VH-VL binders against q58102. Designs and how they scored, part 17

Target 1, 198 residues: q58102
Amino acid sequence: LMDVHVLFSGGKDSSLSAVILKKLGYNPHLITINFGVIPSYKLAEETAKILGFKHKVITLDRKIVEKAADMIIEHKYPGPAIQYVHKTVLEILADEYSILADGTRRDDRVPKLSYSEIQSLEMRKNIQYITPLMGFGYKTLRHLASEFFILEEIKSGTKLSSDYEAEIRHILKERGESPEKYFPEHKQTRVVGLKKEI
Key: E = the ipSAE of ESMFold2; O = the ipSAE of OpenDDE; V2 = 0.75 times the mean of E and O plus 0.25 times the DockQ between their complexes.

## First folded at step 4 (VH-VL)

Design B10 (framework fv_gimsilumab)
Fold by ESMFold2-Fast, scan of step 4:
Structure B10 (fold): chain C 198 residues (1-198), chain A 122 residues (1-122), chain B 107 residues (1-107)
Amino acid sequence: as target 1 above (198 residues)
Amino acid sequence: EVQLVESGGGLVQPGGSLRLSCAASGFTFSSYWMHWLRQVPGKGPVWVSRINSDGSSTKYADSVRGRFTISRDNANNTLFLQMNSLRADDTALYFCAREGEYDYVWGSYDYWGQGTPVTVSS
Amino acid sequence: EIVLTQSPVTLSVSPGERVTLSCRASQSVSSYLAWYQQKLGQGPRLLIYGASTRATDIPARFSGSGSETEFTLTISSLQSEDFAVYYCQQYNNWPYTFGQGTKLEIK
């Protein structure tokens, strides 16, 4: 029974990662990161209860997402900032947990660690970092998620999500910026129920 | 079916102006970041300009800054490039392209038009 | 800005052959690399993004691999419609840049 700590947003990908890890014989513990800006973790708490996994909210330094907002204003798009936040979160969690996982997909650009970044993290911190979805493309992951989950699609910026974007958008608004200037409009997918036992 | 159709290219003299249009169909145009790229025969595409989904943010290549203006009309699903003070080195095929939006797939151009030729010559 | 160098510049091949095209970046672009196909008189068509993910409706004979600075596009069994120019593009660092292209022509 190996414990694995899974970065968890309540979305389909991190939920599916936890399910796959359980099927492989791991004991998943879901971790939602909050930066103390808004209570964006509540949706993830609800989804964790639905999935039946242990869940914990970890509050990290607000400066991380403040720097992300600075980067977005400087670069005029969010990619590098989201990558910075994800890498920073993994570095911090690697000091506490020996096996980390997340919902990074084969088709993702950001957040996503390169092969060399993964090797560096694992070697320096003496941990295992698992990305269960890296072997599968978008269509396969959508099919698998639809087999296990009842999904709700939400447009970005309309509901609090438990990903990094929600708190970064709030900081941009506090600074007098419109997040819509920087973030393209897209849909996010939440797990709101189960179709079968996991 | 996603389609992008450019128009407005042509032959102009140095110092002249042209306005390029890109008619979009088959998708929710107002949800996507849009780009203009140009290509000289035998060479790869070169990025020219970008506009976000609501038109509030624009960005330009250094070579065209101050001369070109990107804009969009979301009600009519049309992207524009106003080109002023044209130079011989602006001669190229001009493409509009849609930036891939979903799940952090940003920066690749998932659909392009056929291109509209711009020739700046005396 | 990041420079992408493609090799070979031109490749003469026969239908049915396995073809490998290379793209080298002047610094790491992680996995943020796309491949495009451009036929004469047409705009580019996205084939691969994220170094290895096939775009919608792209045939299985096209595959991408690589990371950091070294990338390859492979066509497992060349078809007559595959004769075109192929471009790589990085989107890790702004400004996003393209390679100079590899022209695939009939032997």
Scores: ipSAE 0.000, ipTM 0.455, lowest interface PAE 14.6, mean pLDDT 85

Design B2 (framework fv_gimsilumab; at its last look DockQ between E and O 0.06; V2 from the best seeds 0.00; counts 0 for: pae E 12.8 > 2, placed apart)
Fold by ESMFold2, look of step 5:
Structure B2 (fold): chain C 198 residues (1-198), chain A 122 residues (1-122), chain B 107 residues (1-107)
Amino acid sequence: as target 1 above (198 residues)
Amino acid sequence: EVQLVESGGGLVQPGGSLRLSCAASGFTFSSYWMHWLRQVPGKGPVWVSRINSDGSSTKYADSVRGRFTISRDNANNTLFLQMNSLRADDTALYFCAREGIYDYVWGSYDYWGQGTPVTVSS
Amino acid sequence: EIVLTQSPVTLSVSPGERVTLSCRASQSVSSNLAWYQQKLGQGPRLLIYGASTRATDIPARFSGSGSETEFTLTISSLQSEDFAVYYCQQYNNWPYTFGQGTKLEIK
């Protein structure tokens, strides 16, 4: 079986990506990124245990998310900062792992690598970058996720998540900023159980 | 099991000093913003000071600025409040509190100690 | 800074009753409002955050509602252990402030 390292937040999309890769014959290894600001990875650890996949937390330099906070304060929008973090994470992991994957969807805007950025990453680092959800619209993804998972919908800012937003929000608060000023309210979905064996 | 235990309170005369400590256990202390609050009997808590996770940023209520210093020792899971030039109106029960962030309880205080009393009297 | 006014100041009630406590903010705090319980000899205990979300291990009989300037804590069936002082707290604007408290005492 070919090993694949999946960027994993414990949310619906990254969980579904791992399941799809398992069904396709890969051996998924889940990776949650932390920057040493807060232990935001705990949700992802719980979900990884529920899914039954190997899981590792990798701590990267806090300066990466400090720069992201600088970008948010300067530009008043989180998109460029989130994209910067995601690209930086992929560049770092590509030095260590030869097959990388994440939960990027067809209809996502940010974080999302363009075709030319994917080609550049793969060629420069001699790796494969797999985005299993790119072929599916939101209705299909919702259906697939509901076949495998027991889901909880959560308003952003009310429950902790293991994505990059949590630690960036914490840094903004450390700096005396209100994270709500920059991160609009939105809904997130968490995997809290399984309906079927994987 | 999250625990916060304050100590170092007592009786002092005006102009005296005290150093309060808060021993933390049951959580990753270095990941949390920590606060001191105080409470006069019959009234609600009043914020005194806060410190971010690595100690690089502190803030103080106007009534204590220049007299109180908040600090933390993340290696030993301890929060401190150095209180100098104490006044009678500093008399209160002093609490350390953890700012909640893991369930987006940002800006609220999800765990508190039992408090340590400070009395400033001639 | 934002002033929170709680009502009533004191409420005498019996176990089993439905209790409603009010908190009014001097300006909008969106949904950035928490409720705490404080018993004699103890530190405050977080009950509700985000105006309506129960904190960890808080019994379902506690519920919160409201937004902007008017907020309510409801205890649907008062238990004997619920006699305490209750505080609301805003965390919309720094510094975060508390109300003066509502004392819930046995009738």
Scores: ipSAE 0.000, ipTM 0.491, lowest interface PAE 12.8, mean pLDDT 87
Fold by ESMFold2-Fast, scan of step 4:
Structure B2 (fold): chain C 198 residues (1-198), chain A 122 residues (1-122), chain B 107 residues (1-107)
Amino acid sequence: as target 1 above (198 residues)
Amino acid sequence: EVQLVESGGGLVQPGGSLRLSCAASGFTFSSYWMHWLRQVPGKGPVWVSRINSDGSSTKYADSVRGRFTISRDNANNTLFLQMNSLRADDTALYFCAREGIYDYVWGSYDYWGQGTPVTVSS
Amino acid sequence: EIVLTQSPVTLSVSPGERVTLSCRASQSVSSNLAWYQQKLGQGPRLLIYGASTRATDIPARFSGSGSETEFTLTISSLQSEDFAVYYCQQYNNWPYTFGQGTKLEIK
């Protein structure tokens, strides 16, 4: 079985990506990224155990999310900063892993690599980058996730969130900014159990 | 139970070639990522190369890229390192190691061989 | 690449003593740190993985602690078979790297 390394938050989309890749004949290894600011990875670790996949928390340089915070303050919205972090993460992981995947959806704005960015990454690093959910919109993915998973809502940006946002919010607070000024309120969906064997 | 046994080291002149072998037993070889590491006396091990479970993905240290080739024979539970264009600074004890998975986390080298010495000297 | 610095380089000790070995990372490696024991003429033996979890068949006198950049291996009551070189290894960032080692020798 071909090993694939999947960027993983413990949420429904990255969980569904891993399940789909397993059904396609891959051997998924889940990766949760941390930047050493707060331990935002713990719920992702629990969800990985529930799913029964191999899982690793990889800590990257804090400077990456510090630059992201600077970009948010300068631009007054988080899109380019989130894109910068995601692209940087993929560039770093591509040095180690030959097949990378994430939970990017068809309807996502950020994080989402452009076609030219994907082509550049794959050619420069000699890797495959797979986005299993790109063919599906929000409604279809929510339907599929609800068929496989028992889901729980959590508030985005908390210390328990495994997305990039949690640690960026913390740095914004350290710099005297209110994260709520830049980030709209969202609810994240976490996988807390299985309805079907994967 | 788990055993890794290296062979194929020896004395070779600069520019020469050697093929190292690592015979694995006591586990399902085809399920594990395998690595070659090297060590000079008085220093810590240095990573050289890795290969994934089915052999479709290989990576190399910058110092050996283009000269060394890692491969595996899952049918015979053997890992190989083909070393070409050898240099004096390739002189070291060469280990094969299994990348372990513990508590679902990969990355530690849970089993190593005894090492096979490679000396590149004129 | 992440550099691991071990201290002390050499430690002269007697059986029965508690010994503490340190490993410092140039960047955070979370808990992705392992400790190995290497005896003369042998390959390294995994002692601790995940910074603090003892590997299979490793005696209880070995313990690991720490996270991020500061890690410690402790041997609570040194036995004669424990005289060896000890290495830390990070498996957080590629390429995986090792410290330079701490040698335990008889006083």
Scores: ipSAE 0.633, ipTM 0.856, lowest interface PAE 2.2, mean pLDDT 90
Fold by OpenDDE, look of step 5:
Structure B2 (fold): chain C 198 residues (1-198), chain A 122 residues (1-122), chain B 107 residues (1-107)
Amino acid sequence: as target 1 above (198 residues)
Amino acid sequence: EVQLVESGGGLVQPGGSLRLSCAASGFTFSSYWMHWLRQVPGKGPVWVSRINSDGSSTKYADSVRGRFTISRDNANNTLFLQMNSLRADDTALYFCAREGIYDYVWGSYDYWGQGTPVTVSS
Amino acid sequence: EIVLTQSPVTLSVSPGERVTLSCRASQSVSSNLAWYQQKLGQGPRLLIYGASTRATDIPARFSGSGSETEFTLTISSLQSEDFAVYYCQQYNNWPYTFGQGTKLEIK
């Protein structure tokens, strides 16, 4: 089996990506990124255990999310900043791993690499970049997630999230900014159990 | 044992002010979102205000926005509601409540105080 | 906002009887529904969350069922301490809202 390193947030999308890759004959290694701001990887770690996949936390330079915070303050919305962080993470990981994957969805706006960006990344770094969920619409993904996972909803803005947003929010707060000005509150979904064996 | 104890209620004239307090114990106060709700006798509870764990985010019902301010002191495990420009229709029993987290599902109020009465009358 | 309608408004019952309370939502709230008990002079007590899960230390005689727009709270055998007002609450959509309550009184 070929190892695939999956960017993993503990959410349903990255979880489903890992499951799909497993079903395709890969050996998923789940990677959660932390920037040393807060230990936001805990939720992902728990989810990884539920899924039964190997999990690793990789700590990257805090400056990356510091820059993201700057971008958010400048642009007044998080889109470009999240895109920047994700692209940067992929560039860094591409130096170490030959096959990378994430939970980018067809209907996602950010983070999402364009075709040209993907081609550039793969060519420059000589890697394979896999986005298993790009072929599925929202309804289909909802269905698939419901078939495999027991899902729970949580409020955004909590320290429980293992995505880039959690640490960026913290940085903004440290700077005296209100994250809610930039990050609208929304429900997040996490995997809390399995409905069937993977 | 989780406990919430409200105080600060009383009789006040229209246009007056009150400051409610809620003393929390038996849990990690700073980890929970807290709420104020009020209840008129014979009616169901009505949400008034919410504050997140660290106080960085607050929300208010339309009926109290601009007049009420929710805050918290995590060091002393206390929730506050500053009520200004009180009106007759603010008369109610005011509860502090903890928003529970059950299997990472938010939205229920798992613990309430006994309430503190607020009466606005001329 | 989502409106929750409870029925009946008042129910006169005797100890030992099976009691069924209804809560109807104006739109789907999935399973994001809670039930509370409130006794005279006390704050509400959480009984059920997630439509069907009993909260901590809630007696087994209390059970919740339903989804989407129709929900039921059942007390299998009413005890003397169960005479109170019962409220349903949805937390599917902001703002969270309560029903008007059902009062259980002694027959």
Scores: ipSAE 0.000, ipTM 0.548, lowest interface PAE 11.8, mean pLDDT 91
ESMFold2 (binder alone), look of step 5: mean pLDDT 92; pTM 0.935

Design B3 (framework fv_gimsilumab)
Fold by ESMFold2-Fast, scan of step 4:
Structure B3 (fold): chain C 198 residues (1-198), chain A 122 residues (1-122), chain B 107 residues (1-107)
Amino acid sequence: as target 1 above (198 residues)
Amino acid sequence: EVQLVESGGGLVQPGGSLRLSCAASGFTFSSYWMHWLRQVPGKGPVWVSRINSDGSSTYYADSVRGRFTISRDNANNTLFLQMNSLRADDTALYFCAREGIYDYVWGSYDYWGQGTPVTVSS
Amino acid sequence: EIVLTQSPVTLSVSPGERVTLSCRASQSVSSNLAWYQQKLGQGPRLLIYGASTRATDIPARFSGSGSETEFTLTISSLQSEDFAVYYCQQYNNWPYTFGQGTKLEIK
């Protein structure tokens, strides 16, 4: 079995990516990134246990999300900062793992590597980067997730999330900024159970 | 019951080559990532190289990249380290080790061999 | 790479004593830290993984604690077979690295 290391938030998309990779004959290992700001990884740990996959929380340098916060304050928009964090995370993990995957969707704008960025990463690091959900639209992904998972909708900011946003929001607050000024209100979906065997 | 036994070490002149072997028993060898580490007396172990379960992916410490090659033979439960262009600072006791998975987390070395000594001198 | 610094370098103790060894990381490693025991002429033996969980068949007198950058290994009542060198290892960031070791010797 080929080992694949999947960036994992505990959300429906990264969970579905892991399930699809298992069905394709890979051996998924889930990775949740933390930057040492807040313990935003705990919900992802719980979800990984529910899914029954190997899981590790990897702590990276706090300066990465501090730079992201600086970018948000400067640009007044979170997109470039989130993109910077995601690219930096993939660059770091590519030194350790030969097959990386994440929950990037076809309709995502950010975080999402361009074709040129993917080619550059794969060639320089001699790795494979897989986005299993890239071929599917929103309706198909929602249908597949609902077949496998019991989902909980969480209003952003009312619970800790295991994506990059949670720790960036905290740094913005530390700097006297209101995160709501930069991040619009939205819902996040978390996997809280299984409807069938994976 | 899990055993790892290294062999192939010895004395070699600078620029020479050695091939280390690690015979594994007591577990499903093909299911585990395997590592080579080395240790100078009085110091802690230093990671040298690793190989994934099917042998398709290999990684090396900067100090040995291009000179050492890690490989495995899953049919015969054996791990190898081909060492070329050996230098005096490659002198160490070489260990093979299994990367364990505990509570679903990987990264600790749960079983090690006894080590095989490599001395590079002129 | 992450540097692990162990203290003390050497500790002279008598059987029956409580022993505490420390390991400090140059940056956070979460709980991705293991402890090993190495006796002369042997490979390292895994004692603790995940900072605080005892490995299989490891006696209850061994315990680990800590997180982030500060970790400790405690031996509650030292036995004669415990005189050895002890190493911490982080497996948070690649490459995985070890401390320089703490040697326990007979007083």
Scores: ipSAE 0.518, ipTM 0.837, lowest interface PAE 3.1, mean pLDDT 89

Design B4 (framework fv_gimsilumab)
Fold by ESMFold2-Fast, scan of step 4:
Formats: structure tokens, sequence, C-alpha cells
Structure B4 (fold): chain C 198 residues (1-198), chain A 122 residues (1-122), chain B 107 residues (1-107)
């Protein structure tokens, strides 16, 4: 049984990634990244218990999300900053874990490593990087998630698909900025229960 | 349970100083942004000052900037507001409050103290 | 700064009545609006956040609705302990601001 470490937010996509990897014969370990700004990991801990997977929180350098906030203020939108954080997280984790996965979807724009970036990461770090949801569009992912999970939707600004986004928002507020000025309004979906055994 | 207890208020003359304290218990104080707000009778609360979780960043309302200093002691779970050059219009009930940490409650004040009164008069 | 205007300023009601309180924002605050209850001699107590989500241990008779610039707090069957001042607060734009309050008093 091969261990895979899955970047985990408690949202439907990272949850579904873990379920798919288990069905493929992997042993998923869920990891939630925290940067020491706020304890944004607690929701993910609750969802991991519901899913029945091993979970841990890994604390990384606060400077990563401080740089992300600087980038957002400079660029006036979050795309490059989110990409920077995600790539930095994967680079750091690749020093510790031989198989990494996340909830990146086929139709995602950010965060999403290019094929060239994936090849570079895998070659330099001698790891496997798996994106189980890359073959599926958003309609299929919504359908699959609804078959396995009891989902809760919340209004924009309550993004639960990425825990480090919460900490970036906090740093922006500290600097006198409104996060909603920079982050698009979306409904977010979190996993609050199971409809069937996984 | 979460508790915030303010102290240090009182009667002072214009130009005087006071140091307010807020003793926190029942939660991991070092994980939360903390605020001071004030309220005059019959009116809504007005934000005064904000401090982040590690104390590295502070922000002040225009009316108090340069006169008030917010600080925190995470080892002893205490929030402070040093008030200098007090004016009659600083007279109010002063509250410490905890900002909610999760995105869905973040930006609201999920717990407040009972307040400590500050009166600035001759 | 965003200005929040609450109405009515004062409302005299009897226990058992349905009560609706309004809060209007000078510009859109999306759904980032909270409601607080404040009793004499006490600090504010969070009732509702995200315009419509009830805070922990808040009775089901309290409900919030609205978005953008128009928000309401409803108490479906007023209890004697509900006589207090109610404030709305926006947290979409920094600095966060409060309304002037609505006072519920017994007839």
Amino acid sequence: as target 1 above (198 residues)
Amino acid sequence: EVQLVESGGGLVQPGGSLRLSCAASGFTFSSYWMHWLRQVPGKGPVWVSRINSDGSSTTYADSVRGRFTISRDNANNTLFLQMNSLRADDTALYFCAREGIYDYVWGSYDYWGQGTPVTVSS
Amino acid sequence: EIVLTQSPVTLSVSPGERVTLSCRASQSVSSYLAWYQQKLGQGPRLLIYGASTRATDIPARFSGSGSETEFTLTISSLQSEDFAVYYCQQYNNWPYTFGQGTKLEIK
C-alpha cells in the first residue's frame, strides 16, 4: 500500500482527491498547511475525521504568505500570489514526501502547475505528483462529490477550498486592505458528512 | 469558556494618561487578532485600534493615532491600550474584543468584555 | 467609510410579537454583515454573522436575511430577555463600522 500525501483544505475537491486515491489502492495521508497567522486548519481537521483519513497540520514560514500579500497589493489580483504559494508549498513538501497529491481540477487556472513545472519538480525532487481530478470537468466533479459527501455551501469570502487563502486575507486586512477588493466572489463547498462508505 | 475582562479605566483630567488592560482566558490568545472599541451612551460601538496575533502590526483610528498605543503580552494572555494626551471626546466605555478567525465569521467580533469606563473631565 | 443606518431607532413591543429590524449600508457589503445584542451594563453579544448564519447557542427565533445594502434581523416570537439594543456591523470594507442601533423596549 503506497502512502500518498494529499494537500487538504476540507473542501470537496481535496476530499474527493483523497477518496479517489484510496480507491486506486493508495494510503492517503491528509496534510493541511498553516503559516502561523491564524488557526485556519481546524475545519480541515473536522472534515478529515469525518472522512476517516490520517491527518496532520504542517506549519511553514509566515514569510511565504507575507510575500503573497505583497504580490496581491502590487498586482491588484491574487492569481500570481496563489500560484507562488502553491508552488512553494509543493517544493518544500517534496523534500519530505515521495508521493504528493492535491485537488487541482482540469478547468482550474490557479493554482495549477504547468506540465513543464510538474516535470521539473518530479525530476529535481525524485517524487511523484498526482492530480486525480485533472481528467474531470466541474459538472462531473460536482456530481461525484454529491454522491459521496453531504456538502454545505457558503457565500463568497468564506473560501474553504484553500486554508492558506484565509491567512493571506488576514495579512491583507492587517495592511489596511479589503480582501474582497482582490479576491473574486464565489460560493464555496465544504464536506460535513458522508452519504456512503469510502 | 472564552472570557475577556477589561480594567484600568477611571476619571482623568484632559491631557492625562491611562493604561487599559484586557485579561483573556479560555482560548489560545496568541492565535487571534484583538481590537479595542469604544462606545458612548446611546450610540453604537466605534473601532479604536487593532493588533495582529504576534503584535508585529498595529492600526489606529484617525482620531487616536499618535496618542494611543495598542500592545499585547502573549505569554500572559493580556491586551493593553496605552492612552496619552486624553481629550474630553475620548470619554467612553472601552471594550476589548476578539476577531473571529474563520473566513465565515472572520471580521466580526465573536467575544467582547463588559467594558471599562473612561471619563475625561476637569 | 461605509455608513450603516438602522431603522427604527426605537421600537416598543410586547412579548410574543414578531419583530423585524432593518440595516442599510451606504454601499454594498456583500453578505459580510453581523448582528449584535447589547443589554444594559454588558458588552455586545454576537447573534448573526455572514448576514444569515446564527452564532453558536443563539436561539432559533433569531434569523437574519439580506445582501448587498439591505439587511434584516427578525425575532419570530419575542421573549422577555430579548429587550435590548441591536447593532449591525459590516466587515466587508476596512475599517469595520457599526450602525447606530435599534432599541427594543417593552410596551
Scores: ipSAE 0.000, ipTM 0.462, lowest interface PAE 13.5, mean pLDDT 85

Design B5 (framework fv_gimsilumab)
Fold by ESMFold2-Fast, scan of step 4:
Structure B5 (fold): chain C 198 residues (1-198), chain A 122 residues (1-122), chain B 107 residues (1-107)
Amino acid sequence: as target 1 above (198 residues)
Amino acid sequence: EVQLVESGGGLVQPGGSLRLSCAASGFTFSSYWMHWLRQVPGKGPVWVSRINSDGSSTTYADSVRGRFTISRDNANNTLFLQMNSLRADDTALYFCAREGEYDYVWGSYDYWGQGTPVTVSS
Amino acid sequence: EIVLTQSPVTLSVSPGERVTLSCRASQSVSSNLAWYQQKLGQGPRLLIYGASTRATDIPARFSGSGSETEFTLTISSLQSEDFAVYYCQQYNNWPYTFGQGTKLEIK
């Protein structure tokens, strides 16, 4: 079976992406990215065990999220910084893995590569980049995730998040900035159990 | 049971060096972020340094940056702190500590050693 | 950095008494506040994290409350083994900082 490496946060979207890829005949390997700032990957490790997929934490250069923090302070908005981190992560992983995937949704604003960026990445690195959820909106994905998963709602900034935001928030604090100034409060979901076998 | 045992402390002259060790047992050492903290008698602990689970990332307090080096040997479940250019104000009891596994103990230290004393003479 | 101020500095109490220790932060730390117990010759022992959650194997007589800048550790019925120094620690803002401690001593 073809191995696919899935960027994984422990949330409903990256979890659902892995499930869909398995049903399409791939062999998913979950990857959680860490930048050596805080151990924000612990919850993703727990969720990966629950899902029963192979999991790996990859530590990348702290400078990537330090640059992201600089961008947030300059732009007063996190979107460009999150986009920069995601694109940089994909560029680095494409040197090692021939098939990459993530949980990008149709109605996501960031992180999301344009079609031109995807074509460029695939051609330069000779890889496949798959976004299984790109055809589905928020309501449909929430419904599908509820069929497979037991979900827990967590407030951003109060729990360890396995996305890029957790470590970027920490660096902003190191620089004397309040992360809440830039990241508005929102709810995140974590997969804490299965309703049925996958 | 989780145990952390520090060693390597002692009396040194200003400008001298010491290497501290922390022997870990009772848990999967390679899965945890590890820390060094220090404490002057009668005062609260002060964070010194942190190392991630595979040793690829380290962070230091401003007061020790460039002088101290944290490292780990996952094969032998041992954490190290190499201390160079020691100053009188580095005098303290040095603890190794494990960072908690889940978000509810993240940034908290769920297990500590007994401490190893470091005295830098005036 | 965030400064944590504990009060009282020293408290003389008898076994069986209800004890309340306070920790005040110089700015909001949300609920990212831990409490530790330290006895002579020992490293600190984690009691409470997330302001109110008891750590593994911590007796029910220990409880934490508060949020933002005002936090309290309560020992509902003091045991002889509870005489120690207690520290609060915030992990909301880097660098993570500890309070100066409250010493609990026998009356």
Scores: ipSAE 0.006, ipTM 0.549, lowest interface PAE 10.8, mean pLDDT 86

Design B6 (framework fv_gimsilumab)
Fold by ESMFold2-Fast, scan of step 4:
Structure B6 (fold): chain C 198 residues (1-198), chain A 122 residues (1-122), chain B 107 residues (1-107)
Amino acid sequence: as target 1 above (198 residues)
Amino acid sequence: EVQLVESGGGLVQPGGSLRLSCAASGFTFSSYWMHWLRQVPGKGPVWVSRIKSDGSSTTYADSVRGRFTISRDNANNTLFLQMNSLRADDTALYFCAREGIYDYVWGSYDYWGQGTPVTVSS
Amino acid sequence: EIVLTQSPVTLSVSPGERVTLSCRASQSVSSNLAWYQQKLGQGPRLLIYGASTRATDIPARFSGSGSETEFTLTISSLQSEDFAVYYCQQYNNWPYTFGQGTKLEIK
């Protein structure tokens, strides 16, 4: 069994990535990143128990999400800041873990490393970076998620999510900014149960 | 203030051995990949070896593989390079360097020592 | 391995001049390129990373540009302390490699 460490939010995509990796013969360990701003990792802890995978929370320097907030205020949109956080997280984790994975999808714009960025990360850090969902379109991912998971839809920003957005939103509020000005309204999905064994 | 100080270089005969040390201070040594690079006068630096932050992974240039061993002592903030079966073409100034991990400096060497000279000659 | 070729190999200049140094990669390195300054008897000093981002405490007269295979380092108004050898380094592909250097010398 090869250990793989999966960046995990408790959402459908990172959950599905872990399931696929298990079926490929890996031993998934779920990791949720926290920056010490708010305890946004709570939902991910609950979902990890439901999935039955080992889980840990890794606390990184809050300066990372403070810089992300600065970028959002300067540029007035979140894409580059979210990309910055994700790339920074992967670079740091690559020092500790030889096989990393996340829930990046084929149709995602951000966060998403380019092919050259992936090759660079793997070669510089001597790791494997796996994106199990990269070959699948939206229809296939929706089908697979619905086959495995009981999902709850929530409006973005209304519950503590375990993605980078929750802590960045909090820092924007601390700085007197309205996060709604920068982040578009969207629905998030969370895994709250299993429909079949994984 | 980040500081890297190399020592252990000197004159050695072909086939001999030397152990280089690099004393690190001013940062959390155990959080960084560390590298050894070497440079001959008039040429650019050439990578020799690297070691992961926890010491669990090491990589070597083809020219030194099997002869050199990189190691680290995180408790004492020290990086080492054990050089065996030295050849004339190993003659160079040897640097230890820290690989950056923040602010998108990854893969660049944000701090270097002053170098320690190694001469392999009879 | 990726080969970096710097040009010119030597450049004779006077203080106050605008200087442009070139670095060409044998294949694309995206923006994963750094520039270093090395003075006689010293280790290299990081100037620029990510092709265009100045490192901490580096004067504004230093700027970097380019992407893929073509990169430049510009010094807008050369100062006496800037006479040194300059190296580019790619960190897109392992192993990391350096160019052969460009030496700036007094005219």
Scores: ipSAE 0.005, ipTM 0.509, lowest interface PAE 13.1, mean pLDDT 86

